Miniprotein binders against q9bqp7. Designs and how they scored, part 37

Target 1, 240 residues: q9bqp7
Amino acid sequence: VPQNWFPIFNPERSDKPNASDPSVPLKIPLQRNVIPSVTRVLQQTMTKQQVFLLERWKQRMILELGEDGFKEYTSNVFLQGKRFHEALESILSPQETLKERDENLLKSGYIESVQHILKDVSGVRALESAVQHETLNYIGLLDCVAEYQGKLCVIDWKTSEKPKPFIQSTFDNPLQVVAYMGAMNHDTNYSFQVQCGLIVVAYKDGSPAHPHFMDAELCSQYWTKWLLRLEEYTEKKKNQ

## First folded at step 23 (miniprotein)

Design mf3
Fold by ESMFold2, look of step 24:
Structure mf3 (fold): chain B 240 residues (1-240), chain A 89 residues (1-89)
Amino acid sequence: as target 1 above (240 residues)
Amino acid sequence: SREELLERIKELIKKGDKLLALYLLFDYILKYPDNPEVLIEVAELLLELGRPQYARLVLEWAKELAKKTGDPELIEKVERLEREIEERS
């Protein structure tokens, strides 16, 4: 139980998108100040067990690839993820659909992997858009807000070289999604709210991506865990 | 077994196989979670390996666990090792 609880949903807001589909998706610019980002909060509040799981994985990779090989590997993974997000923004943007799709940007196993998911995505309301929770004082950059199989979701796109069939195996991704959701639902730049989340894990080899759907009840459960992480972050910064 | 893994890690450190030793140290503490004696042992071996940054992190975890047990000897062991790490900085 967080010491300073705050609701994830805003009862003063509709969960329905505006009826007009021709509107371009929102892309609120990210502004950075002393307000911590969602990813910063999560990184700074990992449990010791999570830290050592990651460190063990790093050492295994260094044993296999060498130190320089691991550095190159992580740089390439980072670039592939960036290109994947750029491709998805292009595919989902009405303006990008009209004239500026780069064929090399669209050619990847990750894009092949998500094709069956993209067929169920419609009503795109936001792409690569900043969110800010002014009461809880955190900021984020969400990937996408759109309908998935008829439900309006905050959608987070992840890349992986290996299948991840369980939501718990994606580290803090559910916390990231609900943190964005809560911020969006209380951000004056948005006139609507979202009660569902979707994490899509795409695979390098083009294997079908795994969607991890989060209904409102599950989002509320993860929201409580997010509030604890934000509280932990705040206490840690007070003592520095 | 725990004893066999620990002895293998000590041998690797002595032979200078630092990368494999480091991997096995992290694997060791993950196999025996919630055990402050394991964390103290790992911190000592990380100091032998010349990795004081990791040793500090492991001792922070060990101190949290030792405080939950209320065992003053474990807390004293952690504090002694924290002093040793500070001397190597």
Scores: ipSAE 0.576, ipTM 0.868, lowest interface PAE 1.1, mean pLDDT 84
Fold by OpenDDE base, look of step 23:
Structure mf3 (fold): chain B 240 residues (1-240), chain A 89 residues (1-89)
Amino acid sequence: as target 1 above (240 residues)
Amino acid sequence: SREELLERIKELIKKGDKLLALYLLFDYILKYPDNPEVLIEVAELLLELGRPQYARLVLEWAKELAKKTGDPELIEKVERLEREIEERS
């Protein structure tokens, strides 16, 4: 049990969007601060096993590609991910805010992969928006807040070259999602609350993306795990 | 066997195939994640490979396991190796 328990959901906020919610998705800029990001917390609190799983993978890739080849591969993966997020932001943005859609950004296997998911996405409330949990003292940049199949979700878009049909195969992504949910639900910049999460794993080959829906119960379970990771991070920093 | 894999890694180190040896060491750790003796052996080999950063991480893991088992001899061995790493650094 976390020593510093804090609820994921804010009882003072209504789940109903206020009628005054702007038609334009929120895009709060991430401020560079001393406050740790969700990503940083998760990275620094990986288990030794997780670290060595990653290192084994890296060494395998270096053996296959060489050191320079691996650097290039890593750079390309990063670029592809960035372009995918930019394309999604463009797709999900209101037409009035659509900068000239770089048609080239839309011609990706990842975009093809998520088309069936995008059909079920509506009511976009936030895109690439910063969240801060003031009490728990962490920040994050969430990809999207929107309705998925009529349920308001924090949506996290992921790229993969390998099938991830199970949520367990998404590693710490569920923790990231609930961390963003909990922060958003307690961030004064947001007037609404989210109770669900969605991880979408897009595939480079255009094969149908896997949606991993997280209901309120599952979110609460992962929230407890997130709190434990956050505590571990905080303790590690105090001892440095 | 575990011993055969360890010997194979040692042979690769002697041959100068450091990249493959390093990969196999990580694989070896992951095959026996709950064995502090394996972790200590791996830490020693990582030091030989000139990878003290990984050796430290492995020794931390070994120490965590040793504390869970309550084996004072393992803890002492880990701490000794940690000191050796710091002296060589």
Scores: ipSAE 0.711, ipTM 0.913, lowest interface PAE 0.6, mean pLDDT 91

Design wm1
Fold by ESMFold2, last read:
Structure wm1 (fold): chain B 240 residues (1-240), chain A 103 residues (1-103)
Amino acid sequence: as target 1 above (240 residues)
Amino acid sequence: SERIKRLEELAKEILRLVEELRKITDDPYVLKLLDYAELLAEFALDAAKRGDLEEAEQMLKWAIEYLEWAVEEVKKLGVSPEEIERLIRKLEEAIRELEELLK
């Protein structure tokens, strides 16, 4: 139970799409400042156990690939994720066509993996857009806000090459989604709100991506957990 | 003991270096590496305050490895080469201090 509870939803806002600018998705610029980002809060509140498991996994990879091989692998995974997000922004943007993008960015097993999900995505409202929660003092950069199967969602895209042991121990994705949602719902740059979330896990080999839908009730449950992580972060940093 | 105080000061120096590198670049991959270096240095500082020298030394070793990795990535970017050389020299001093502590 958080000490400084704040609601995830804004009852003074409609859950209907903002029709005032539906043809051009919002893209609010991210401002780098003193207040923490969602991903920084989550990373900085990792437990010691999670860090030991991550380092154990890292050492196994170094044994397999060598130290330089591991660094190259990690860099390539990061680059693939970045290019995947760039490709999805391009695909979902009404201002860009596939012919106007670098064709190498669109040639990916990850893009093939999400095709069945994209068929159900419509009404894109925001792409790679900054959010700020002024009261709780955190920022983020959400991937997408769009309708999925008729429900307006904060959508988060993830890449995966294969299953890894203990990935759940280092993975806070539902908290990331609800943190973006709560910030957006109280951010003056947005005139509407979102009550649902979607996590899409795409696979390198092109296998069908796995969607994880989060309805309003589930989002509220994860919101409570996010508030606890944010409080933990604030307490940890108050002497710095 | 003096060893605990040296471990605490080394952790604080690593945290200072992390902040200096953050002023040089906004590259998200570098920033991710720096966040891990920061977390590990903070765990090291906590372990040193509890008198757990073995844990503090291990956390500092890992923190320095991430910081070295971050410096390598910043050098690939070619940003602020004179400032990077200054930070490399400070990092080499931190590595020498850790090596002395591990003896």
Scores: ipSAE 0.782, ipTM 0.903, lowest interface PAE 0.8, mean pLDDT 86
Fold by OpenDDE base, fold request of step 25:
Structure wm1 (fold): chain B 240 residues (1-240), chain A 103 residues (1-103)
Amino acid sequence: as target 1 above (240 residues)
Amino acid sequence: SERIKRLEELAKEILRLVEELRKITDDPYVLKLLDYAELLAEFALDAAKRGDLEEAEQMLKWAIEYLEWAVEEVKKLGVSPEEIERLIRKLEEAIRELEELLK
């Protein structure tokens, strides 16, 4: 059990869109601060077992591609992920704010992969927007807040070359989603609450993306795990 | 043990180098590499404190590899050439120290 328990949901906030919800998605810039990001906390609290698995994978890839080939591969994977997020931001943004859509960004297997999910996405409230949890002292940049099948969700978009049909195969992504939810639900820049999460795994070959919906109960379960990771990070940094 | 002390000091040096690089770049890809190098160096430091020299050495080797990669990526970004050259020299010293410890 976390020593510093904090609720994921804010009882003072409603899930109902306030009539004052701007027609334009929120895009709060991430401020450079000494406050750790969600991604930093998760990365700094990886287990030795996870490290050994990653290094074994790296060694296999180096045997296949060479050292320089592996570096190039990793850089390309990162770039493809970045371009995919940029394309999604462009797609989900209101047409009036769309700078000239680089049509080349939209021509990807990943974009094809998510088309069936995008049909169920509506009511976009935030895109690439910073969240801060002042009490728990962490920040993050969330991909999207929108309605998925009529339920308001924090949506996290992921790219994969391998099928991830189960939420368990998404590693720490559920923790990332609930960390963003908990921060947003207590961030004064947001007037609304989110009770659900959605992880979308897009595939390079254009095969149908896997949606991993997280209801309020599942979010609460992962929130407890997130709090434990945050405590571990905090303790680790005090002992340095 | 003198060897334990040297491994601990090397791990601390890697952590210092990571922090210095983090000050000169905000590139998300580089920061990811640096965060991983930091994690590995912390594991190395913990292993050294426990007297697990084999784990400490392996973790330091991996930490240095990711730090070298981060430096290479920062260099491609053209950020602070003089500071990068200083960091490269310190990293080369750390590599030499590790090579001596592995003998």
Scores: ipSAE 0.790, ipTM 0.908, lowest interface PAE 0.6, mean pLDDT 91
Fold by ESMFold2, last read:
Structure wm1 (fold): chain B 240 residues (1-240), chain A 103 residues (1-103)
Amino acid sequence: as target 1 above (240 residues)
Amino acid sequence: SERIKRLEELAKEILRLVEELRKITDDPYVLKLLDYAELLAEFALDAAKRGDLEEAEQMLKWAIEYLEWAVEEVKKLGVSPEEIERLIRKLEEAIRELEELLK
């Protein structure tokens, strides 16, 4: 149980659509931060056991691929993830036309993998947008806020092939989603709130992506776990 | 005990190098490598304070490897070349100190 509990949902806000809402998705710029990001908090609170497992896997990969081969593999997987997010932002943005898009960006197994998910996505409210929790003092950059099958969600897009050095952030996906949700629900740059989450894991070969829907109750359960990680991070910083 | 103090000072130097590199770039890939170097250096500092020399040395070795990797990636970006060369020399000094400690 966290010492400094704070609610994930904001009773002063509604998730009900407002016809006067902006016609384009919000994209709040991420500032060079003085306060920790969600992903930094999660990474900095990895256990020693997780680190040992990661390093064991890394050494095996280096033995197989060589040091340069391993680093090249890792860099390529990271680049593929970056291009995936860029493509999704482009696809979901109403301001861009097909002729303004890099068509090679759209030709990806990962993009093919999510097509059936995108059919159920509508009402995009935010894309690649910064969130800040003023009270709990953390920031994030969320991928997407949109309706999925009629439910307004914080949507997090993931590729299925992450290099092992970054694998921890993949295992923490539900915590990442709820941390963004809680920050957005208490961020003055946003006039609405979101109570559901969606994690979409895409496959490089184009196989249908798997959506992981998180209702409000499940989000509240993960929110408690996020608060514990944030508390752990904060305590670490007091001792330095 | 003196070996413990050298391990502590090495961990602190690695943390300072991480901070210096963060001021040179905001590239997400580099920043993730630096976050791992930081975590491992902090584990090493804690291990040294507890007198666990073997754990401290292992964590420092891994931290330096991530820091070397981060420097390689920053060099590919081509930003702040004079600052990068200065940091490389500091990293080389840290590597020499670790090599002496491992003996």
Scores: ipSAE 0.742, ipTM 0.891, lowest interface PAE 0.9, mean pLDDT 86
Fold by OpenDDE base, fold request of step 25:
Structure wm1 (fold): chain B 240 residues (1-240), chain A 103 residues (1-103)
Amino acid sequence: as target 1 above (240 residues)
Amino acid sequence: SERIKRLEELAKEILRLVEELRKITDDPYVLKLLDYAELLAEFALDAAKRGDLEEAEQMLKWAIEYLEWAVEEVKKLGVSPEEIERLIRKLEEAIRELEELLK
């Protein structure tokens, strides 16, 4: 059980969109500060076993690709992810903010992969927007807040070369989503709260993306796990 | 053990280098590499404190590899060439220290 319990949901906030919500999605810039990001917390609290698995994977990839080839592969994976997020931001942004859609960004298998999910996405409230949890002292950059099939969700877009049909195969992504939810729900820059999460796994080959919906109950379960990771991080950094 | 102490000091040096690099870049890819190097160096330090020399050495080796990778990426970004050169020299010293400890 977390020592410093904090609720994921804010009872003072309504789930109902205020009629005054601007038609333009929120885009709060991430400020560089000493506050740890969600991604940093998760990465810094990886287990030794996870590290050994990653390094074994790395060694196998180096045997296949060479050292430079592995570095290039890793860089390309990162770049493809970045471009995918940029393309999604462009797609989900209001038309007036559409800079000249780099048509090249839209011509990806990942974008093709998510088309069926995008049909169920509406009511975009935030895109690439920073969240801060002042009490728990962490920050993050969420990909999207929108309605998915009529439910307001924090949406996290992921790229994969391998099928991930189960939420359990998404590693720490559920923790990331709930961390963003919890921060947003208590961030004064946001007038609303979110009770659901969505992880979308897009595929390079354009095969249909897998949506992993997280209801309020599942979010609460992962929130407890997130709090434990955050405490572990905090304790680790006090001892340094 | 003198060897334990040297491993601990090397781990601390890697952690310092990570923090120095983190000050000169905000590139998300580099930061990911640095965070991983930090994690590995912390595991190395913990292993050294426990007297697990094999784990400490392995973790240090990996930490240095990722730190080198981070430096290479920062260099490609063209950020503060002078500061990068200083950090490279310190990293080279750390590598030499590790090589000596592995003998």
Scores: ipSAE 0.790, ipTM 0.908, lowest interface PAE 0.6, mean pLDDT 91
Fold by ESMFold2, last read:
Order: structure tokens, then C-alpha cells, then sequence
Structure wm1 (fold): chain B 240 residues (1-240), chain A 103 residues (1-103)
């Protein structure tokens, strides 16, 4: 249990997104900031066991691909993730007639993988938008806030290659979602609140993406775990 | 005891190099590599304080590998080539120090 509890939901904030509902999703710019991001907190609180597993996997890959081959593989995976998020932002945003230049962005197995999920997404409120929790002193860049099957969600898009696991996947994904949610619910740049989360795992081969819906109760449970990670990070940095 | 102090100072030098690279680029891929180098150097400091020389040396080896990788990626970006050359020389010195400690 964390020593400095703070609620994930803001009891003074309504679920009403229509008190000046814009037709364009919010995109709050991320400012240069000394305070830690969600992803940095999670990365810097990895256990030694997680690091040993990562290094063992790296050595296997280097044996198969060579050092240069492994570095190129890793760089390409990172690029594909970046292009996937860019493509989703484009798909979910109002677009101009210049969409023909975006055809290369739209051609990927990952985009094919999420098509059935996108049919259930509507009412986009925010895309690639910064959040800040003033009291808990952290920032993030959330992927999407939209309705999924009628429920307003913080949505996080993840990529996965089917035969080769990555360490920071399932266990930290819910923490990332609830950290963004808690920050948004207490951020003055947002006039509404979100109580549900959605993690969408897309596959490179185009296989149907796996949605993982998080109701308010589940979000509250993961919020406690996020607070512990943030507390661990804060204590770690005080001793340096 | 003296070897522990040399390992601690090497880890701190790696952390200083990480911060220098952060000042010359905001490239997300480079920053991700630097975050791993930082974590591993911090694990090395912890191991050295516990007297676990083998773990400290292993963590430093991995930290240096991530830092070398980050420098390589910054060179591809073509930014601040004179600063990168200075950092490469400091990194080569850190590698030599680790190799001497492993003797």
C-alpha cells in the first residue's frame, strides 16, 4: 500500500463532455519538463530479474542475427510502432484531401489488425495529448480518449510480434493506462473525466487485435499499483 | 575496497555521459537507449555498495553497450559531430578502465 494515497477519479468533475464540446480532438502539446514521464517511471523501476530476462533475450537474438542485424531489427520495430501511432492518429483525426500521401502509413499489418476495433470507436476527445498530474508530479502523452462500445476510455495502442515476446508488455500496460487516466482527471486542460481504459494489442501479421477493457473497479486496483511504482521512483531519485 | 571505489566512479562517469547525450538530442529512440544505460549504471552502483563486484562489472558492461549503441544512433542523426567525438573518446576511456578492472 502506498504511503501517499490519491484518488484516480475526481469527484468534483462531471462525465459530461458537452459543456463546450469541440469537433476536433484535443492535442495538448508536451512541454519540456524536468518532472518524470509515466514511461520513464515504469522503465526506471524495472526489477533486476526483468533486466536479466531482457539481456538473455538480446543474446539469443544476437546469436541469430548478429549484432548489427539485431540493432537493425530493434530500430525497425521502434519505427513500425511510431508509424502505427501516426497512422492511427491520422485515421482518427479530421483529414484534408492530401490523404493519398498517407497511403504508405496506412499499409501495415498492425493497421489491418485493429480494423475491427476501430469500428467500435467513436466520439474521439483527445489524440496524442499531454497530461500532467500536478499533485503527484508526473506527465504523460496519452494515445487516445474516445468511446469504445459506448464507454469513454483512455485507449492505449500496443504492437506485438507473435513469436518473440517483449518484456514490457502486459504487466506494465495497465499501469500506463491508469497513470494517464489519473493525470487527465486532475489536469486543468481537460474539462471531463474518464473512468474506463482500453488496451489494444495489434499484431504484425494482421491477425485480429486483442482488446483488454478495464472498468472503473479494475482501474482503481491498477491505480494502487501505479502509485507504488511512482513512490519507488521518487525514493530512488532522492538517494542519488 | 579500492576496486569498489573505481567501479563506483566508473558508474558515475557513465551517468554523466548519459546526461551529456540527453543535452544534445531529443530523439526518442536514443533517449530509450540512454534510459537503459542509466538504469544499468545505477544497478552497478548498488552492487558495488553491497560489495558484489561481479554484478557491478556485469551491469557496467551492459550499461556501456547501451551507451555505445546510443552514440552510434546519434551519429546517424548527424547532430553535434564535435561533441559526439568528445563523448566517444570519453566512452573509449571508460571501456579501457572496465577492461583493466576485469584483470
Amino acid sequence: as target 1 above (240 residues)
Amino acid sequence: SERIKRLEELAKEILRLVEELRKITDDPYVLKLLDYAELLAEFALDAAKRGDLEEAEQMLKWAIEYLEWAVEEVKKLGVSPEEIERLIRKLEEAIRELEELLK
Scores: ipSAE 0.771, ipTM 0.902, lowest interface PAE 0.9, mean pLDDT 85

